# Designs tried in a protein design chat: miniprotein binders against Probable 3-mercaptopyruvate sulfurtransferase (tum1). Part 24

Target 1, 298 residues: Probable 3-mercaptopyruvate sulfurtransferase (tum1), of Schizosaccharomyces pombe (q9usj1)
Amino acid sequence: MFSVGKKISFILPIKGVLQKLKDNAQKTVLLDATWYLPTDTKNGKKEYLESRLPGAQYFDIDEAKDHKNPLPHMLPPADEFASYVGKLGIDRNTNVIIYDRKGFFSSPRVFWTFKVFGHEHVFLFPNAFNAWKTEGLELETGEPRTPKPVVYEGAKLNKDLVASFDDIVKVIESPDAAGVHIVDARAHERFLGNVPESRPGLASGHIPTSINIPFTETTAAGITAPKPEEDLEKVFSSHGLTDKSVPIITSCGSGVTASVLFAALKECGFKDVRVYDESWSGYGKRANEDSSLLATGP
Short names: E, the ipSAE of ESMFold2; O, the ipSAE of OpenDDE; V2, 0.75 times the mean of E and O plus 0.25 times the DockQ between their complexes.

## First folded at step 18 (miniprotein)

Design s2 (from y5 with D1S L2P T3E L17Y; at its last look DockQ between E and O 0.74; V2 from the best seeds 0.77)
Fold by OpenDDE base, look of step 18:
Structure s2 (fold): chain B 298 residues (1-298), chain A 81 residues (1-81)
Amino acid sequence: as target 1 above (298 residues)
Amino acid sequence: SPEEVEKYIIMAYWIFYLAREYLEEGKYDRALEMVNLALKYAHRAHELSKKYGHTDLAEEAKRLIEEIEKLLQEIEDAMQS
């Protein structure tokens, strides 16, 4: 009787967070990954400085990116990632627990980033602020702590978690042979191509053969947390995603909400999930120049 | 429940750790704020443990209070110099 070892979920309730703190407080870092769309009036860093979970550090997705790439939020080089997280006091053995103020919006992007570079001990804490308050715990205000810099060793990009434009082209050229599902996390109207893109020079529509699962279908109201696993299974099955061994590539506007799908799919046990990092910000530009790359409608 | 007591003990340790970090950084005001919060959690744990008859947890909470109080004294001494 092979005891199917309960896969410890990387999604932690507050009890799980406290357990991590109990097990090794000195090797645990709480990360505030709060990020808002550029169109929003809110600023994650500003809010972090106002209040945070006690001892939390801020992970800025606008800083921890490839600055040489004109596309938004492209993965940084491994050495730059290592340097960035090292300054946050994170090394290879650090338990990294990531939250955001919305609950489950930008934190999955940071989670995915850590996974891409091979970090094992990384977790998500959905609805962190509400959970914290419900348990009668206080937030921290004032000047945050300055962690002692450490050396992050062994950062290496895992290509198995990142899809390139070339990977997308392979799928669209031979959809039946590839057996890969491309899942678009964007709003349905954007997927259909019924609304203009906010960024100039991008086509309206979707990647040929892709399916649309708006990321909000995988989250609770207000994007506070992922839906329960049982509900996620229903969502994915309704879109024909039942085989956990089938490769999936997620995409969105800029790679953030695609990571929400990544986390949700991983929670449901999908084995091969990659994020198309360029997403529509990169693809839409290409599709604007080459109509063969563009599909509209359902 | 024992779990409720443990929650506050864990938080007391975590905040206590932060207080020490702030002290090392020379941020005495922040250290003082954290040490007071740590004491608050530790005392809450101690009270609840006694209420529910958790002797081992009560003793742990008591020891933690004593350790935090020592840190408080260190912070106060540092602020006076």
Scores: ipSAE 0.828, ipTM 0.944, lowest interface PAE 0.6, mean pLDDT 95
Fold by ESMFold2, look of step 18:
Structure s2 (fold): chain B 298 residues (1-298), chain A 81 residues (1-81)
Amino acid sequence: as target 1 above (298 residues)
Amino acid sequence: SPEEVEKYIIMAYWIFYLAREYLEEGKYDRALEMVNLALKYAHRAHELSKKYGHTDLAEEAKRLIEEIEKLLQEIEDAMQS
């Protein structure tokens, strides 16, 4: 588990990844968390089966979800999370290093998921494929390994990392008393309400009182890596986020890019950060039926 | 530099571990491919360490080559049984 009073680096450059492999080979699992928007022509599982970092297992955010909830990629129940990761050979003592082929896009969602269920030794490896190839290291092809399942003990949802719709309503009903910043990771035009949402039945706009930090402001070279910590602090301070103790709730379309902001804020030492898992996919439907929940414009 | 040699040593150990995992799964073609990759990394580490005068790393790479060759023989034996 991370400490709110102590910064622990969880974003690893390739040197850090190699050190983990050196120190803890038998207790380390690499996870490919590659995921693409439904409108994308690429398929993450297909790409994993074609090539991967040597030994990597695939984590599918569309399989490891609450199957009783119609909203996309909602967190699974704790026992289903435990069963899922146990089939990947991951127990509570396993060092988990997560990458995605886009660099720093869907892997933070999986990182957040592990944090939510109390997994302490979880890390992000941004820009993994480029870093691997630049170092002259080979990818693995052919049939992937099939680890023996293990038992994952002690998975328990940490409410301090997740926000519900009710949590959002409390903030917007009493914004001064709540003292919480809601931060929207979506593209600016979606936040303004200037373009329709691609998912049906969703209002165009944003949560009242929220501020917009498109997740791409926190990334470098497109979305291949997070910006260096010094630059991340400038991004956040330019939006008024300077007090590391103020509670923050991140939101986006479906919880994926909100998790990019979660990871970036935590890297900068923000102590109280939650992800609104429903994000616009749930909120935008309600706002379409109740205009008091909807804001547009800057 | 020593870091470049250490990179190949670390990778040789990691790939060697994966080769053993594939062998235990009975995936002999995969195990063979991985053990040969591990050997490639270990030989690269040995060559670089000698070229640049990193004598302790050169000895580690040589010992690792010997361990990888033992696993290669084990895999070949399993493929013939």
Scores: ipSAE 0.779, ipTM 0.928, lowest interface PAE 0.9, mean pLDDT 91
ESMFold2 (binder alone), look of step 18: mean pLDDT 89; pTM 0.883
ESMFold2, look of step 19: ipSAE 0.764; ipTM 0.923
ESMFold2 (binder alone), look of step 19: mean pLDDT 89; pTM 0.879
OpenDDE base, look of step 19: ipSAE 0.314; ipTM 0.719
ESMFold2, look of step 21: ipSAE 0.768; ipTM 0.926
ESMFold2 (binder alone), look of step 21: mean pLDDT 89; pTM 0.882
OpenDDE base, look of step 21: ipSAE 0.801; ipTM 0.935

Design s3 (from y5 with N36K; at its last look DockQ between E and O 0.76; V2 from the best seeds 0.72)
Fold by ESMFold2, look of step 18:
Formats: C-alpha cells, sequence, structure tokens
Structure s3 (fold): chain B 298 residues (1-298), chain A 81 residues (1-81)
C-alpha cells in the first residue's frame, strides 16, 4: 500500500523503532526516562542499571533540571540541557527514542523537553519492555556503556511550547479566557480540591477556567500506552476540545503528566499546545496566598 | 512492514555496534556478551531467510555473520593479550 498523505507519528510501535535503528544515515540513541513519584518505593536509575533496552542511556529528569529553582523538574537552561545530552552521545542530528518502564508516564516529559530545545528527531516508544519481550528480543544487563561525549549545538528554548505563570494569569483575567483552554492532568479529587496536595504549602483546587482531563483518560492498559488516536479524539471531544486550532496549556503537579497530555494532543493534531512547567507546584503556592487564583469543585 | 528476518538483521547489527563500543572502552566481558548476542540474532536471521526463500536477505545475514565473527576474534584476542 501507498502511504501518500499519511501522518508520520512521533509515537512509535516497535516496528517503527526497529526502522529507526535500521537507518544508517542517522545516529540513534535510546533513552530510558523512567521516573517515579518521590513517595514510590521504586527507583528509575536503579532499574536502568539492572536492565535496559540494548544500548539505552538514562535520562534523569531530577538531574537534568534548573538546579537554582526550588520547584521540581523545571527546565534546565539551554546550555545545561546541551551539556547534559551531549554527555549521553546526543547531538542535534541524533534520533532520540524515549521510553519509560511504566509505558507512557515520564517519557513524554523528556520528549517535550527535547522539543522545547529544538530537537526535531525525537520519538516516543510506549510499552517498550512488553513490546521487546513479545518480539523475542533480549534486554541488556550488566554494566552499561559509557558513550563518547559529543557537542550539542543550537539548543534554544522555544517559547511556543512553554507556558509561564504570567501566561496563565493572562488567560484567567481575560474575557472568554482569551480563547485558551487550560487542561489539568491531575487526578479528579486533586482538581476538585477534595484532598490535600502531598507537597506542603500548596492550595487544594485548580486554576480558574481550567478543565480536568486526568492523564489516565488518555492511556490504555493502565498507563502502558496512549489510547489509539480515534479514542483520544473522543476523550478530548467529550471535554469540549474539538477545534484543533485553539491554544491549549496543559498543567499537572510538576509538569510530568501534563506532558502526557501534550503528547496525546499533538498526536491528535492540536496545533498550539504548551506545557505550564511550574504546574501546581508553583501555582498552588501562589493560590495559597491569593484566593483569586484558586477555584474548587467541578 | 518489517519482516521477521529484517528484525533480526537490524538487531544483529545494532548489538554488533554496541559490542564494538564495549571493545573500544576496554570492557571485554561486556563486549564478549554483546557480540555473542549479535551472532545469535544474525544466525536466526540467516535460518529464517533460508526457510522463507529470501535469497538477498540470506546473503546479507551471511555477510553480517562474517563481520561479527571477525569482531568476536578481535575481542578474544584482546582478552588473551
Amino acid sequence: as target 1 above (298 residues)
Amino acid sequence: DLTEVEKYIIMAYWIFLLAREYLEEGKYDRALEMVKLALKYAHRAHELSKKYGHTDLAEEAKRLIEEIEKLLQEIEDAMQS
């Protein structure tokens, strides 16, 4: 069959991953982006050191961050991003394929990070370990390789993919929300304000004008993969997101699951999607001190 | 769209490259493990290509086996000094 007019997805099944590994014109690096909430008993780096897709490098979202900002997981400065990924053997022309052991949880955050700094050849591989085993392919164990560092040139923050607190304020204070939808990926009870946040000093509730799409509504088999595109379309449509040209800002607790929504929205062809990097970790502090920033309930 | 034969050729080559990198790092035990895995995939590809009558892929797999065997010898030589 001819593939004329076919959308090229950045979310790759295993055959798409294998095709990228086949291509000789472009270096490929597999990234293990496994991360767990601080309250989880598992540790992503430890699991990576025990086993990985062959040749994978580990991307640590708690290391590759703005270390001068007390908020969790904030984007690093562009030059620090470049230095970090260069030590993983990644240059501007490298195909980067990102997975996480939960399937489709933390890898979209790393995908978004690469997109923010202008890396075009970046892809997601959901459900990677199950897909690998199903194809009869072995994981790598033992001491991982140490890649030869390279120079990453041209990292520059793309403001079209990042929302600031000021951007949020403009939306909530404007008539008709300035035509922007703010979408909260957190669990419904956190959005409602019915449970305290695990981080101290944060208000319970949500950003006024925002809607709640818990990120798990966009995933299949728990959180192992995104839903198929037609099912994602139904999820977004059921929440009033039908116009693909409307600007969307995603938010969550700290920017990880907001990036799951980012990836799902982009896969469905939404043209203008940004992640609010601070998310509730920053906003909730402000809303605790200024009730005009806080909404609760449905 | 990738055949099962092509899957094993791709993986054999990918793992072969990793084995070469481990050899260059002086991690000989790791290099040995990886080159043996690469050889396993390349032989699987060759077996399947013959079974399915894919003459061009069978020749590709054979050339890859030869290349991997040369690397295996290099690794074994390095381990024995």
Scores: ipSAE 0.713, ipTM 0.909, lowest interface PAE 1.1, mean pLDDT 91
Fold by OpenDDE base, look of step 18:
Structure s3 (fold): chain B 298 residues (1-298), chain A 81 residues (1-81)
Amino acid sequence: as target 1 above (298 residues)
Amino acid sequence: DLTEVEKYIIMAYWIFLLAREYLEEGKYDRALEMVKLALKYAHRAHELSKKYGHTDLAEEAKRLIEEIEKLLQEIEDAMQS
């Protein structure tokens, strides 16, 4: 009798969040990971300073990155990650619950980052603000607390969760042999190459052999939450993703929405999912210089 | 599933802990704000527990109220100081 191990869902409803607080309040940190596109007029940090879930700390994806890499939002070195989260009062044993103001947009990137560095106790709280309000709970305003810094030990990059450019090339060179699906989370028109990229020097199109699943197909309206698992299964099946053992690499513009797909795929039980961290910001530059790397159309 | 009473107890305790942290940091205004909110939730829990006949939760809520009130006094004393 194979005990179908209850997949402990890393996606928590409000009751799950409260349960975590009950079980280990002193070892739980709420993270506001609200981030907006540079083209948006909104600022996540500014909004955090205005209001947040009680006791929440801010995780800034624009700060917690490799500053030596010119590409946007590249993973920081392990030691820099450790230093950053240590200042937020997070250690290896801390329950980390991540939310964002949109609901399920930037928080998955932070979730993926914690997973990359081997953090086990990390969770997503979709639609946190609305859920909080609906339950009659109040937000914190004013100056946020300053957590006591702690030492985060054992941060090590798990390469099994990160795809490199070389990994992409291997798939392109031998698509049938690789058996790897590359999934692009970008908008369909960007995938087709019908619209110019907002950043200069990037080709328009997609990675050869990749399939397009706009991340919005995996979320509720307004990007408030992931779709229910049943609906996610339908979405992925419609794109030929039925075998949970097949390796998947997700990509997008800068690695943020690729992480939304990562979370959704993991929720559906896909075992081997990696995020191509460079995404189109890095790949598009390469493709602009080498046309063999570029595909257009469907 | 967490009961409604448990929800408010958890939140009261969570916010109580935050209030203590603010006090330790010397942020008395913030501590005061949080301790008042904690007290609000604890009282709500106590009221609901009585309504639903949860004796154990009622006692827990009562004890929490007492702890929060103690912290409130400490904050007020610190502010007059």
Scores: ipSAE 0.712, ipTM 0.898, lowest interface PAE 0.7, mean pLDDT 94
ESMFold2 (binder alone), look of step 18: mean pLDDT 88; pTM 0.868

Design s4 (from y5 with R20E; at its last look DockQ between E and O 0.13; V2 from the best seeds 0.00; counts 0 for: placed apart)
Fold by OpenDDE base, look of step 18:
Structure s4 (fold): chain B 298 residues (1-298), chain A 81 residues (1-81)
Amino acid sequence: as target 1 above (298 residues)
Amino acid sequence: DLTEVEKYIIMAYWIFLLAEEYLEEGKYDRALEMVNLALKYAHRAHELSKKYGHTDLAEEAKRLIEEIEKLLQEIEDAMQS
């Protein structure tokens, strides 16, 4: 009798969140990871200061990054990550529940980041604000609490969750031998190379051999939540992703929406999923200098 | 599945803890706001528990109300000093 171990989903409904809050055995921290594109007039931190889930802290993806790297949102060094989350009152044993105001847009990036550094007790809470309201619960306004700093120990980058440019090149050079799928989360027109990139010096197109699954195909309307697992399975199957053991590398513009795919794929039980952290912000520059790295069209 | 009563007990406790943190920080206005909200949730839990005949949850809610009221007094005392 193969006990189909109930895969404890890292994606929590509101009841799951409340259950975690009830469990006093472990400290729980709610994280607001609301982030908007630079072109958007909205500011996540500003909105956090206006309203948040009670006791929530803000995780700023623009601060919790490698500041020495000119590329956007590159993973910070392990020690910097540890320092950052320690100041938020998070240690190795803390239950971390992450949400964002859109619902399921930037929170997966933060989720992936915690996983990269080996944090076990990390969860996503999709559509948190709406769920909270529906349950008749109030948001917190005014000045947020200042958490007591703690020491985060044992932060170590798990390379199995991060793909480098070299990893991409290996796939391109031997696509059949590698057996790795590169999945681009960007909009279809960007993938095809039919539209110019917003950032200067980037080529238009996609990584050779990659497939396009716009991240919006994995989310509900408005990016409020991931689609149900059954629907996700259909989406991935339609793109030839049926074998859960096949290695996958996700990519996007800057590593944010690639993490949405990461979360969705993990929800469906894919075992080997990595995020190409540089994504098109890094790759597109390289492709602009070397045409062999660039593909256009389908 | 968490019952509606349990939901409000959990929230009352969570907000209660938040109120304590604000008190420790010397943010008395915020502490007061949170303790009042916690009290609101706890009373709601107590009322619903009685309505549904959940005696154990009713007692739990009652105890929580007493603890929150104690904290409220502490906050008020701190504000007058």
Scores: ipSAE 0.789, ipTM 0.928, lowest interface PAE 0.6, mean pLDDT 95
Fold by ESMFold2, look of step 18:
Structure s4 (fold): chain B 298 residues (1-298), chain A 81 residues (1-81)
Amino acid sequence: as target 1 above (298 residues)
Amino acid sequence: DLTEVEKYIIMAYWIFLLAEEYLEEGKYDRALEMVNLALKYAHRAHELSKKYGHTDLAEEAKRLIEEIEKLLQEIEDAMQS
């Protein structure tokens, strides 16, 4: 007797969001995870304060970080994550539904962060504002609510979802024997080393042995939503990623778009996916001082 | 798969909960805006349920309207004080 398992998606269309609210409205929190590069003229917190999905709380990846690390938005310590999300009214049993204003850009980073600390009831809602308006539903404006803080118990970093610099070095020293793929979400010209990085002090190029899949290959309508799973499968297979059991480490500039690839890979059923949290912000400094860490070109 | 009626019932309840939270915070203008939106959704659900012959959902929408109207009165009383 054989059994066919049903794939369960954490990427929800609006009807899936409504179903979560129907099933357990009092244990559901919507998170606005909108984020822009520091050089951008837009500000995610400002936009959240002007309008949001009704009741949404704001998750600031630049506040919920390791403040002792000079690298951008590194994961916070587990106790500080717990304190942060507890102030947003989130406990271990809360259904957390995350969107960002660009669609499918910064919300996967927050999704990954929740997964890293063991939060299983976490979901993504791409293209949220358009979907909301299409269904004839109102956005919320005016002063947002201040949720009652709760205690978040049991936050513990799951090292199976995070890669360190040492993990990267092990892979590049033994690429065929390790059987691990490093996948770079950055734009192709940055991967090749053809353009300088915007952050100072970083080498131009990529991690040796890595594969370049610019995160926009996994998105539709610009970056407003992920491609359907069928098309995601084609993207990954065209880059040689077909065995769902193969370990994958995603990287980018600072861990944000690497998390887009994380979400897309997990949606396609890849079982062992980690994000290299430092990404190029940390690696590129080292590669600037040690050419054995640097590759350029295709 | 959710019906259009169910969508408005779900949203009416979600917004009702937010109105309660705003009232508890003393954010009366926000509470009033939310409770009126909840009432709008609940009435839309009731109207559509009758149009489509969904008797059980019409009853549910009516009960929800009654709860929202109680909250509206509570908010108005708080604002008057």
Scores: ipSAE 0.813, ipTM 0.936, lowest interface PAE 0.6, mean pLDDT 92
ESMFold2 (binder alone), look of step 18: mean pLDDT 88; pTM 0.860
ESMFold2, look of step 19: ipSAE 0.767; ipTM 0.921
ESMFold2 (binder alone), look of step 19: mean pLDDT 88; pTM 0.861
OpenDDE base, look of step 19: ipSAE 0.417; ipTM 0.782

Design s5 (from y5 with E4A R44Q; at its last look DockQ between E and O 0.70; V2 from the best seeds 0.00; counts 0 for: pae O 2.9 > 1.5)
Fold by ESMFold2, look of step 18:
Structure s5 (fold): chain B 298 residues (1-298), chain A 81 residues (1-81)
Amino acid sequence: as target 1 above (298 residues)
Amino acid sequence: DLTAVEKYIIMAYWIFLLAREYLEEGKYDRALEMVNLALKYAHQAHELSKKYGHTDLAEEAKRLIEEIEKLLQEIEDAMQS
């Protein structure tokens, strides 16, 4: 169904979330997308089972992946995506509202995944737990509900939202002709090549021609929410990103924080943004085997 | 104040629907907890709407309370049988 009135922002404050829960035209599913880096001892699934927004289902980025690919969290085949979300009670017409416990960390990855497979009615709810508690609303504990499975029709990968390694090579081989900005969401010292990667077998450095915008520059303290749009525009313009029509490819360690930049760029009206799904996990291995793919320093 | 009333009405309906789903799953303890939460929200909406003189919302909250109380009775009956 089409929304009435002006365009609807995909990043919802709690007022917008409540309005979606009221909307009787389409079913709404809340998704807990909480995930932590492999070096973190916290577990998102365990936290979901302990407490959640009422009725929320869990989306596990480490389960909803291409199981035939050794790289972390690679997008699943379209039919496996459809099967996975259908098991959660999500069909093509479902409003999907995604949050994570940090606030604005892993939920953008799941948002991007839905967008990649053509799901139109998908939204982000940053700072969800704090907002919920501040409004005097209770979390749900105890055994979560088991959703009624549905059929998800029409999942098809949208290549306009995903960048491949070949896409990266085209950019670095002809940077002026390509006219594409590659933006690395990783911490600055990892971009420079000054510290080793935590994942084994990866070169230290970055994709040649790329610029570094550590994803935390786009978030409030504690990674609780994106910065306000006007502050995001200042962050991007300070890194030379002022033309909203220029194609952008975001990258990071494994595609999670690159999706934070994806969401922030889209909120600011950038028209052509893709995520490089392999990110450094794939590229850094290739660069370790072929030094012509590696840059270090600024 | 008006937004607070609408917040509690929305939440009461949302939680009421979840309680019904738990009942259908046979998860009676969960259904009971959720229906009581829905009732709490509906009473909060009713009290605030009366306080601020929002008579249409007060009537909506009252009808919602009655609907939730019927579900509570259904859950209690299922637990006793």
Scores: ipSAE 0.731, ipTM 0.910, lowest interface PAE 1.1, mean pLDDT 91
Fold by OpenDDE base, look of step 18:
Structure s5 (fold): chain B 298 residues (1-298), chain A 81 residues (1-81)
Amino acid sequence: as target 1 above (298 residues)
Amino acid sequence: DLTAVEKYIIMAYWIFLLAREYLEEGKYDRALEMVNLALKYAHQAHELSKKYGHTDLAEEAKRLIEEIEKLLQEIEDAMQS
């Protein structure tokens, strides 16, 4: 009887969050990772300053990035990541629980980032605000707490979770040999190349051989939470993703919603999932210069 | 599954710890806000535990209330100083 070890889900309901707080209250940090598209009138940091889960710190994806790279939201160097999270009171042994105000939009990007740098004790808390309210728990208002800085040790980029442009090229040059699926999380019309990109200098279309799974197909209405595992399995199966051992690379516009797919795929037990960090912001520029990199239509 | 009592005890404890941290930082207004919230949850836990006959949880909640009240006094003393 192979004890199917209950995969401890990294996606926590409110009860799971409370249990983590009970077990290691002094070693648990809640992170508000609320982020909105630049075109949105809302600002995550501003909203955080207004209200948050009690004791929550803000993780700003616009600050915790490689500032030397002109592309949006590229991974920071390991030392910069360590410095950033250390200032949030997070060390290697800290339980990190990440939420966002939409529910399951930007928090997966932060989750992926922690995984990339080898953090083990990181979790997602979908629909945190609603769950908190439903349980009759109050939010914190006013000036947020300034945590005591700590030293984050041992941050090292795990390349197995990050796909580069070169990795993409290898797939498109030898699709049959590579056995790798590239999954694009963008809207279908963007994938087809039927609409112009919002950023100048980007081609319209998709990576050759890639599959389109809009990230909204993996979430509940309003992007509040991932769909139940059973429903996720149906979604992925409908797109030909049934073998959990097959390598997958996710992509999107800027690396945020690709991480939603990352989290959903991991929830379903896919073993080899990488995020193409440049996503279309980087790839689209390259494709604009080299048409061999560009596909249009389904 | 966490019981309602356990939930409130956990929340009270968590907020209590935050209040203590605010006190250490000299943020007395925030400390006071948090300690009052912690008391609210701890009392709720205590009442529910009695209602449902959870003697051990009731004692735990009571001890927590006492600790929070001690912290409240410390905050008030610090504000008058």
Scores: ipSAE 0.101, ipTM 0.590, lowest interface PAE 2.9, mean pLDDT 92
ESMFold2 (binder alone), look of step 18: mean pLDDT 87; pTM 0.852

